# Ledger of designs, part 231: VHH binders against q9xw16

Target 1, 132 residues: q9xw16
Amino acid sequence: MSGWNAYIDTMTAAAPSIKRCAIVGAADGSVWARTEADNVFKASEEELKTFVALFNDVTQVPAKGADIEGVHYVVPRTEESLIFGKKENTGFFAVKTKSAVLIAVYEGPNEVAAQVRKAVESMQTYLNNAGY
Short names: E, the ipSAE of ESMFold2; O, the ipSAE of OpenDDE; V2, 0.75 times the mean of E and O plus 0.25 times the DockQ between their complexes.

## First folded at step 20 (VHH)

Design xa6 (framework vhh_gocatamig_d2; at its last fold request DockQ between E and O 0.91; V2 from the best seeds 0.00; counts 0 for: unsure alone 64.6 < 65)
Fold by ESMFold2, fold request of step 21:
Structure xa6 (fold): chain B 132 residues (1-132), chain A 120 residues (1-120)
Amino acid sequence: as target 1 above (132 residues)
Amino acid sequence: EVQLVESGGGLVQPGGSLTLSCAASGFTFDTYAMAWYRQAPGKKRELVAGVGTAGDTVYMDSVKGRFTISRDNAKNSVYLQMNSLRAEDTAVYYCAAPKEAPEGYGFDYWGQGTLVTVSS
């Protein structure tokens, strides 16, 4: 696909509880696309570099938590290509593809988080199959 | 079978203190972060505090500086030290854990809870 913004739109449409999201490069955290305007995803380049490096050893993430947009989250557990976290009434899901990390920040309880996880993992599968 | 058993709730006066305890079993406790949630009458459950496997912590803004979450991996236990209690802290407090992979979306298991009432 020629426009990375379409992938952002697909995820936010699939899970309306997503408040902000981004697609970033897995190697360096460079932003390929993100939500903009009133819902700008505003993690710094340095924060994203640190964040994507968590996927180098996901087993250590529940020990130290994760930072996104200057917010520190507790990470309950991980899977090989999945990190998710909680802070008060917000949370995030992040998945790694071959080349990218997809990050979605949402508000709401665990029940709405199911749509967020599904949306992000569906896009993960799509991008992996497309070679990304 | 996952079990989370909270204890330590009770009636306290404003400004008082309580320590809540949670005994956990049925899962690999030391590989998962743990949390305390609370639910006041008429409100949704809210995450009060979380503790990572090595002691990293997250707190709800209104309790930061008053509450301390901790864990003892040798005893499969989680604690919530509550100081300077206020009427607004009145709630049922729940210990919480994630479901094992591949299930779950956060902290998905809760115990029966322990009631904390802050009243003069």
Scores: ipSAE 0.803, ipTM 0.917, lowest interface PAE 0.7, mean pLDDT 92
Fold by OpenDDE, fold request of step 21:
Structure xa6 (fold): chain B 132 residues (1-132), chain A 120 residues (1-120)
Amino acid sequence: as target 1 above (132 residues)
Amino acid sequence: EVQLVESGGGLVQPGGSLTLSCAASGFTFDTYAMAWYRQAPGKKRELVAGVGTAGDTVYMDSVKGRFTISRDNAKNSVYLQMNSLRAEDTAVYYCAAPKEAPEGYGFDYWGQGTLVTVSS
């Protein structure tokens, strides 16, 4: 297991409602680590390339929504390094670090989203401090 | 202060139609996606439909083809056209908006809700 896989485990442990998770390169969407086995993160490289490019202009994302793993999400709002979306009882949080994008797809009632955001942002802070 | 005021709920028979309206104020409406949620007795509140700032839509699978969410930015309003209503659509329907940055984790503001009862 790579060091990046450990970060996946950290996020999923911090927020049990996370179903799938990935760490990808911010520049090209290349997968550095992802959940496997029964919870395989299934976004294609082409999709991820498109997704990470959303961070080039997050102001437009609420107009377009966002697609992850072939699922379209409504995006309530964005921040410079944060994109989140909702669909039914699912959603995602994506945060950008210096060199990576962390993506967490979750399922559950609305209140679980708070824990998911906290988990990914905690990792964001950690990675940023580490230079990534 | 963010205000979301729903209207249009009521009693309808199965197969009937209703149009819900939401008047929003207290934030920059046209910069945020909006949503309708519903909560049936004993169940969790669930996202029924969402509409982006440019009109892209997301629906709960069970309402696809029956419900239509739309918005009028000039009126700071969101609508939910509900057709072919079913008994299982009975719930309090809430208009929802996100909190402005840096707070929030989805749609965080809710109106008082409007009751929709579908019964023969």
Scores: ipSAE 0.928, ipTM 0.965, lowest interface PAE 0.4, mean pLDDT 96
ESMFold2, look of step 20: ipSAE 0.791; ipTM 0.913
ESMFold2 (binder alone), look of step 20: mean pLDDT 81; pTM 0.809
OpenDDE, look of step 20: ipSAE 0.918; ipTM 0.957
ESMFold2, fold request of step 21: ipSAE 0.797, 0.793; ipTM 0.914, 0.913
ESMFold2 (binder alone), fold request of step 21: mean pLDDT 79, 79, 80; pTM 0.796, 0.799, 0.802
OpenDDE, fold request of step 21: ipSAE 0.928, 0.927; ipTM 0.965, 0.964

Design xa7 (framework vhh_gocatamig_d2; at its last look DockQ between E and O 0.90; V2 from the best seeds 0.00; counts 0 for: pae E 2.2 > 2)
Fold by OpenDDE, look of step 20:
Structure xa7 (fold): chain B 132 residues (1-132), chain A 120 residues (1-120)
Amino acid sequence: as target 1 above (132 residues)
Amino acid sequence: EVQLVESGGGLVQPGGSLTLSCAASGFTFDIYAMAWYRQAPGKKRELVAGVGTAGDTVYMDSVKGRFTISRDNAKNSVYLQMNSLRAEDTAVYYCAAPKEPPEGYGFDYWGQGTLVTVSS
């Protein structure tokens, strides 16, 4: 396991509603780490390449939504380094660091999303401070 | 102040149709996706449908093919056309919008809701 797997574990531990999680390269969507086994993050590299490119212009994302793992999400709004989406009782948070995109897919009632956002943003801050 | 006002709910028979409307104010409507949620008695609130700023749509599986969400940016309004209604569609339906940055984690604002009752 790479050192990046530890960060996956940290996020999933911080927000139990996270079902799947990945850390990918911001430039090309290459997977640095992902949840595996029963919680395998299933997004393809091609899909992730498309996804991370959304951060090039986050203002357009609410118009077209976002796809993760073949699932289409509506994106309520965005921030410069934050994209989140919703579908049924699921959603995702994606945050951009200096060199990475952290993606967390969660399941549960609306209120669990707050904890998920906090988890990914905490990791975002940590990684940014670490130079990543 | 953000305001979301739903209307159009009522009592309908199974197989019937109903159109819900939501009038939104207090925020820049056309830059945010909007959604309809519903909450049935004893159940959790769930996302029924969402519509992006350019008409992109998302539906819960149980309403696909029956419900249609749409928006009119000129009227700051969101609609939910519900066809082939079923008893299990009975719920209070809520119009929803996100909070403005930096707050929020989804659709965070809710209207007062409108009751949809599907019963014979």
Scores: ipSAE 0.925, ipTM 0.964, lowest interface PAE 0.4, mean pLDDT 96
Fold by ESMFold2, look of step 20:
Structure xa7 (fold): chain B 132 residues (1-132), chain A 120 residues (1-120)
Amino acid sequence: as target 1 above (132 residues)
Amino acid sequence: EVQLVESGGGLVQPGGSLTLSCAASGFTFDIYAMAWYRQAPGKKRELVAGVGTAGDTVYMDSVKGRFTISRDNAKNSVYLQMNSLRAEDTAVYYCAAPKEPPEGYGFDYWGQGTLVTVSS
């Protein structure tokens, strides 16, 4: 899975406001790649299993919010393959591909959130086209 | 057209309480989370509290335990109960809602705001 690190690097380079991100299996939340070292993405496998299951019915997510890395976020709304959350000056965007969920945690206002969404959706499109 | 109308602001003493209200229209209120933001002079707007469609909540650290956000889906309304008010809570408070898909990156619709002044 050495090639998956390149996708992490691509997303963080495309949107510098991304502080941590990961690519996890859509079925079980298993980590395929994540940011490491000083910016380790530290969600547990139990938390990630719960998180990816939110995509089974995204319409229920605004009722309960979402947890990632031990932080609870309010989820303003969702789209069929997209969940995003807000907490104070931080947020996340998550998108589902055929086999994976891409998660990006960022800091900043809505201006930078647009850049984060674009970066994650571009990778979503790429992985879907590659069969993932 | 989305409309958010805040009310309930005013002048209060430190330690006092206020209840802010927001009447919402122009969208299907029950399927979106709602939020209160505030902006003090010279500061950026900051998320004070958010409420999910069925009562899940998030708060900024400095108001946790003092402020309570709630919603009434039958009235298309969201509230912010503000207790133990402090001088630093002085700001214009805004009700906020997300944009409908595919647009939106957060809480992107705002009301006109209601002024809260905490002064002795």
Scores: ipSAE 0.476, ipTM 0.809, lowest interface PAE 2.2, mean pLDDT 90
ESMFold2 (binder alone), look of step 20: mean pLDDT 81; pTM 0.813

Design xa8 (framework vhh_gocatamig_d2; at its last look DockQ between E and O 0.94; V2 from the best seeds 0.84)
Fold by ESMFold2, look of step 20:
Structure xa8 (fold): chain B 132 residues (1-132), chain A 120 residues (1-120)
Amino acid sequence: as target 1 above (132 residues)
Amino acid sequence: EVQLVESGGGLVQPGGSLTLSCAASGFTFDTYAMAWYRQAPGKKRELVAGVGTAGDTVYADSVKGRFTISRDNAKNSVYLQMNSLRAEDTAVYYCAAPKEPPEGYGFDYWGQGTLVTVSS
């Protein structure tokens, strides 16, 4: 998948509190792009397959929480195409598009979470409009 | 309207225990995870513990093994059992809940808080 790294850069620029993020295939969790180098998004293939499958029934996720990069998060609630979780001063937002799941892991207080949600949802809208 | 009312705070000696309670109303309690946060004077609020709808839990590393969060969906209540209390646990403790879709960014509703002071 050509050019996906630019979308990683766009999200991290829009919300500087994002520490790691990835674009993965919605069907299988395959990594299309991710943050690299010292901020490598390190979720395993097995973890990502399990994670994207959560979108098959988002209503069950607040009962069990979610795991990303070996970190367990409490999930306060979900929406049809949105899962987010909290752990200490960190969290994640994940949104589903037609073909992909966008995952952003951030650090910062709850006020920062609004920036992160806006960044991933803006990209969600863009990718959906582009057919992805 | 959403209301979260904390109770159970007070003065306790180091090594002691307290149980905090939160009575929740104004939303569908059993469909959302709940949390306890704390804020020491001059510090930012921090997540202490969270509990999922069926008892899944998460804890801050600083309280893991000492604090236990629980919920009673029949009573719309959340509890925080705090054991082996230390001076650094001194803070106002807040019960927290998410906003209903499509709004919100985490745990977005807060109670008035209950003060826990650990001192000897």
Scores: ipSAE 0.700, ipTM 0.882, lowest interface PAE 1.2, mean pLDDT 91
Fold by OpenDDE, look of step 20:
Structure xa8 (fold): chain B 132 residues (1-132), chain A 120 residues (1-120)
Amino acid sequence: as target 1 above (132 residues)
Amino acid sequence: EVQLVESGGGLVQPGGSLTLSCAASGFTFDTYAMAWYRQAPGKKRELVAGVGTAGDTVYADSVKGRFTISRDNAKNSVYLQMNSLRAEDTAVYYCAAPKEPPEGYGFDYWGQGTLVTVSS
């Protein structure tokens, strides 16, 4: 699982506005990798289990929002493998691969979100192609 | 074409109240969460409040307990009730909606904005 940290580094390098990031199991929300040190991704296992389950029916997520790290976000809309949310000057992008969910929490003006989405979707594509 | 038209802005005294309205068109309103943003002079635009399709709400900490966002799907409208207004609430307020898939990274459409000035 230590190899997964490299993917965290790749995403955070691709989008500097990402403050925290995690790669978790799509089935159970188990943490495979996450940002550490000053930018520890702090979502609990229970929270992540709930979060990844949102992908079972993304159409309902805009109705109730999403919680990450104890923070509640409004979810403007969703796609089959994409959930994103906003709160104040922060937000998150979560994308689902074959076996994982990539979560990136970012902070900054609205414009930075585009780069964050690109970063996580790029990783999504890479991992999918790799069979993950 | 997506259209968001804000109204209700104006000049109010500190401690006063104001209700903003947004009329939305050009997309399936009840399938998207809506939001209010504001931009104060010299500051970046920031999310003030968001409301999910079923009424779930999110607020900036600075407005919690004072502002209330709501929506009326039958009228394709979203509202922002602002109470106990402060000078720092002075800003142009924008109604916001997301783009339809696959594009967008948040609330991507904005109205023309309505000015709220809180001053004694």
Scores: ipSAE 0.919, ipTM 0.960, lowest interface PAE 0.4, mean pLDDT 96
ESMFold2 (binder alone), look of step 20: mean pLDDT 80; pTM 0.803

Design xa9 (framework vhh_gocatamig_d2; at its last fold request DockQ between E and O 0.94; V2 from the best seeds 0.88)
Fold by OpenDDE, fold request of step 21:
Structure xa9 (fold): chain B 132 residues (1-132), chain A 120 residues (1-120)
Amino acid sequence: as target 1 above (132 residues)
Amino acid sequence: EVQLVESGGGLVQPGGSLTLSCAASGFTFDTYAMAWYRQAPGKKRELVAGVGTADDTVYMDSVKGRFTISRDNAKNSVYLQMNSLRAEDTAVYYCAAPKEPPEGYGFDYWGQGTLVTVSS
């Protein structure tokens, strides 16, 4: 495994509700690492390119929602480096680092999202401190 | 303080219609997406519908084509039009909003709820 795969494992293991994760380039949405095996992260390159571009103006994202893995999510609100969405009992968190976007897709009751955000933001902090 | 006040619930027969309303206050309403949740007896609370700050909408599969979420920013209100109601739609319905930054992880504020009972 590449070094980035280890970060995928770390995020996935952080909470049982986390189903799939990806680390992609913030500039172009290129996949650096993603969940494989039983729960493959299935977002297309074009979708990821569009998704990471949302961080150019996060204030507009709640108006449009966001698509991950062909699923459309409503976006409750955003922060400069944070986009999250909800649909039924699923959701996602995406955070931007210096050079990457970390994405975690989760499933479960509403309260599980708290652990997902913590997991992704913990990794965000780690990678930022590491220069990534 | 964030306030979400639901209204419009009641008893309705299967196939009937009902419109829920939510009056919101205590936050910048037009900058946040809003949602309706429901909780049936013995079940977890689930997201029924969400509406973005514009016309973007999301629905749970079981209500698609029957329920419509909408908002009126001038009135700080969100609505849920429910048509072709079924017994399984029986639940307490909650209006929901996110917490303001930096807190929150979805739709975090809830109203007191309004009971919708679908029964013959």
Scores: ipSAE 0.925, ipTM 0.963, lowest interface PAE 0.4, mean pLDDT 96
Fold by ESMFold2, fold request of step 21:
Structure xa9 (fold): chain B 132 residues (1-132), chain A 120 residues (1-120)
Amino acid sequence: as target 1 above (132 residues)
Amino acid sequence: EVQLVESGGGLVQPGGSLTLSCAASGFTFDTYAMAWYRQAPGKKRELVAGVGTADDTVYMDSVKGRFTISRDNAKNSVYLQMNSLRAEDTAVYYCAAPKEPPEGYGFDYWGQGTLVTVSS
């Protein structure tokens, strides 16, 4: 599947600090596309179902944290369509579109996190405008 | 304005203990996670521990089992209990908080820091 994989490539090119990323269905966490091969995004189906459900009430997420790829992150705060987390020198940004959740896992200090957030939010806007 | 004031640093022998405190003001403290960072000489700041709005916690691997982060929402305070201290724990320790929405990328506000020196 070439169409959805192009969006993965666009995000990873826009923010080189992204180590792994995925586009998953907002309703069920089903994987539409992800980084593959040497940088496989390796979250389980059950983990992804749990993760996307966090967007049903983002106000509860800073109390619980979030799990992605078996790693637990503290979530500093949320916004209606944005969850992000930190652990040590890694982090993630996740944004919800009309029908999908975009997840990017990165490595690096706060200076590189801005590029990651911009990359996922730019794609969020694009997919929302396209009806997804 | 957000203010974060750390205290409790000092000189401690290896194997010793210290408790760091952070007094926070200028934001709705109980709606945001809080964190401790540290910066050793010649190194970049690193996230040591984070605490969610309730009891959720995250630790860097090298401090798990030795450090405990906690918060007291009634006092707008965050604490870091540091046990079994090692020389490599020597650093300036910073309390940290996120920026208010829609800005920020993680923990974006820092205090002035408190120095912890582990040596004899």
Scores: ipSAE 0.794, ipTM 0.913, lowest interface PAE 0.8, mean pLDDT 92
ESMFold2, look of step 20: ipSAE 0.761; ipTM 0.902
ESMFold2 (binder alone), look of step 20: mean pLDDT 80; pTM 0.808
OpenDDE, look of step 20: ipSAE 0.924; ipTM 0.962
ESMFold2, fold request of step 21: ipSAE 0.767, 0.783; ipTM 0.906, 0.911
ESMFold2 (binder alone), fold request of step 21: mean pLDDT 81, 81, 81; pTM 0.808, 0.810, 0.808
OpenDDE, fold request of step 21: ipSAE 0.923, 0.925; ipTM 0.963, 0.963
ESMFold2, fold request of step 24: ipSAE 0.781, 0.788, 0.785; ipTM 0.909, 0.910, 0.911
ESMFold2 (binder alone), fold request of step 24: mean pLDDT 81, 81, 81; pTM 0.807, 0.809, 0.809
OpenDDE, fold request of step 24: ipSAE 0.925, 0.924, 0.923; ipTM 0.964, 0.963, 0.963

Design xb1 (framework vhh_gocatamig_d2; at its last look DockQ between E and O 0.90; V2 from the best seeds 0.82)
Fold by OpenDDE, look of step 20:
Structure xb1 (fold): chain B 132 residues (1-132), chain A 119 residues (1-119)
Amino acid sequence: as target 1 above (132 residues)
Amino acid sequence: EVQLVESGGGLVQPGGSLTLSCAASGFTFDTYAMAWYRQAPGKKRELVAGVGTGDDTVYMDSVKGRFTISRDNAKNSVYLQMNSLRAEDTAVYYCAAPTDSAGYGFDSWGQGTLVTVSS
């Protein structure tokens, strides 16, 4: 297990509603770590390249939504380093660090989203402080 | 203060149509995506449809082809055209906005409007 895999485990443990999770390079969408086995994060690198580029101008993302793993999400709003989306009873949170984008796809009502956001933002803070 | 006021609900027969309206105020409407949720008795509230600040739309699979979400920024309103209504569409429908700073999704709601589909 790589060091990055440990961070995946940390986020998924912190928010049980997370179904799939990935840490990718902010510059190119390269996968550094992701959930595997029964919960494989399935986004292609091409898709992730497009996704991470959304952070270049988050203000435009709510106009077009976002795609992860071939699923299209409506993006309610964005923050400077935060993009989140919704579809049915699923959603995602994506946060940007200095060099990475953390993506967590979850399932459940809005109430479970609180834990997901906290999990990814906690990791965001940790990684930023670590220089990543 | 954020206000979302739904209207248009009512009793309709299966196969019928309704148009729900939501009047929004208290926030910069055109900068946020909007959504319709519904909650049936004994079930969790679920996202039915969402509309971005552009023409982007997302639908629950069970309503695709039957429901259409749209918005009118000039009127600070969002609509849900519901066609070919089914009994399982019976629920309280809520207009939703992502105006809560907590940022969990669409987390600001109106009081809801009841849609009852029954023969």
Scores: ipSAE 0.906, ipTM 0.952, lowest interface PAE 0.5, mean pLDDT 95
Fold by ESMFold2, look of step 20:
Structure xb1 (fold): chain B 132 residues (1-132), chain A 119 residues (1-119)
Amino acid sequence: as target 1 above (132 residues)
Amino acid sequence: EVQLVESGGGLVQPGGSLTLSCAASGFTFDTYAMAWYRQAPGKKRELVAGVGTGDDTVYMDSVKGRFTISRDNAKNSVYLQMNSLRAEDTAVYYCAAPTDSAGYGFDSWGQGTLVTVSS
């Protein structure tokens, strides 16, 4: 099995608390792969285009928050290639690679969030090393 | 040293109002979103409301329309206006900031202020 769907499977296996995730193009938000079936990642093309553009200046993101799948999240702080957000008992982590943005949406407490962050950052490192 | 000091808790009747305050120090307040969490006895902490570095806000569903989070960057302060209080709002309320550079969210906390809604 090859293609971008295998990377989705790798992230969800590494952090089972991920409810939905996607790999999207960093330039335009185009969906390269996403969770499907009962856990469809539902963000619209226009929402994803807006979302990936947040990485053009991460320092502005905590002022505005972020939207994914029609949900608005407060963004506590950012790092050069990392945006994460919180709403109630849910959150997301998003990391940028050379060509893509990896997005994972989860539910649960801080110990769950740590597992999710590790899963997406491990994939970020892998894809960067592979030229993506 | 990061310090967050909550105040304004107390005993109120159902339907009443209360304003919580949080004084922050020891970090560059303007660069971080801030939040209020609450923890009822025997329950896990839950995010009640967050405010971005500007005027962006997020609320848990059960408090929308009743609670308002705000911040005053000149005073390094965060507020939670709580109206139409219900018994389910009884909890210790914590001001929170995301000051841990390796953190996963809001990870610096005050001692909390107790809000009791009882008749």
Scores: ipSAE 0.686, ipTM 0.874, lowest interface PAE 1.1, mean pLDDT 90
ESMFold2 (binder alone), look of step 20: mean pLDDT 79; pTM 0.788

Design xb2 (framework vhh_gocatamig_d2; at its last look DockQ between E and O 0.01; V2 from the best seeds 0.00; counts 0 for: placed apart)
Fold by OpenDDE, look of step 20:
Structure xb2 (fold): chain B 132 residues (1-132), chain A 120 residues (1-120)
Amino acid sequence: as target 1 above (132 residues)
Amino acid sequence: EVQLVESGGGLVQPGGSLTLSCAASGFTFDTYAMAWYRQAPGKKRELVAGVGTAGDTVYMDSVKGRFTISRDNAKNSVYLQMNSLRAEDTAVYYCAAPKEPPEGYGFDSWGQGTLVTVSS
């Protein structure tokens, strides 16, 4: 595993409801690390490039939603460095650091979302403090 | 304006070693992580190694144990020590720095690159 995979493992350990997650470059959506094996994060680079660009103007995202792994999510609201979406019993949290975007896709009721958010925001804080 | 100048590339035989250097300017160096990317012919640019502000490091799987990224904040420089070089390491290597928001995000700044050729 790459060094970045350790951060993937940290997030997935912190929130068991996370099914797939990835760390990608904020500039171009290039994949730095992702869940693999039975939980492969399947977003294409083209899709990720489009996704990370959403952070250039998060205010427009709720109106159009967000696509991850070919799935369209409703985005109720956004923050400057946070985009989250929902679809039925699934959702995602995406947070932006200086250099990266962390994406976590989860399954479960709304109650599990809080743990997922905490996991990705904790990693966000860590990476920001590390200069990433 | 962010400026990055790579050096140290060249031709080396398999099993050989090279040290790449990057001189950075135009931003508060010690507050940002730095990275090395590489792009081989016909392939996309890929992250090779990163070094955080606390000296924490990350590596792509294929270079672990062979490459070492380090930084010298006093010199505004980042380095990549490459040992046990392989033919598949042949690429143009780029020093990468993040831009400060809101002007930029991610490792979207890089130099002209330095060519590393590993061949017998």
Scores: ipSAE 0.435, ipTM 0.759, lowest interface PAE 0.9, mean pLDDT 92
Fold by ESMFold2, look of step 20:
Structure xb2 (fold): chain B 132 residues (1-132), chain A 120 residues (1-120)
Amino acid sequence: as target 1 above (132 residues)
Amino acid sequence: EVQLVESGGGLVQPGGSLTLSCAASGFTFDTYAMAWYRQAPGKKRELVAGVGTAGDTVYMDSVKGRFTISRDNAKNSVYLQMNSLRAEDTAVYYCAAPKEPPEGYGFDSWGQGTLVTVSS
């Protein structure tokens, strides 16, 4: 059992287009919780360590893009605590809190992306207010 | 005001080639990735290809190996070289850019598009 799993459920309920998501440690990419079973979030610990390090200088990310679950995404632009990427009819949103990075991978047209961003940013605010 | 102006569309035979161009203005071009989307009648827009600020690329699977996206930051331009064209590539093609922070969720600004028709 993990208490962090409830936050996964909250994000997926808020944005049904999310296919997979995870909460990982901001310092090392360690997985605190993720979608499991039929929709397992399959990024390796090595990939996640590299991914969370992108937040050390978000201005460099649009030059090279980002990799999650072995998929390479173009990153249109970033904000201090926000990275998002696109590949074909899929994408991701990732936000950084004090201690964690929240990652949501979605499928669907660009029109559903607003729901995904809102879901991860709402959780970002909640975790920051809770000290995480 | 953001302006994205596509050109180079037209009628071409299956197996043919076409080069699309996009002239961009009204924003800081070299700080954003750029993309080409397409939309066939009755279908949703789909991301065909994207290019990062230093030339990194992604492609939809069905065009990989046939299409090449590129950019010229000195000319504020994006290109799509389309080779080995197929009937299913028939669509209006749009150049796309992200919106300025804090707005946007992807590539959210589009031009008016340029029509590509692939037919015998």
Scores: ipSAE 0.724, ipTM 0.889, lowest interface PAE 1.0, mean pLDDT 91
ESMFold2 (binder alone), look of step 20: mean pLDDT 78; pTM 0.778

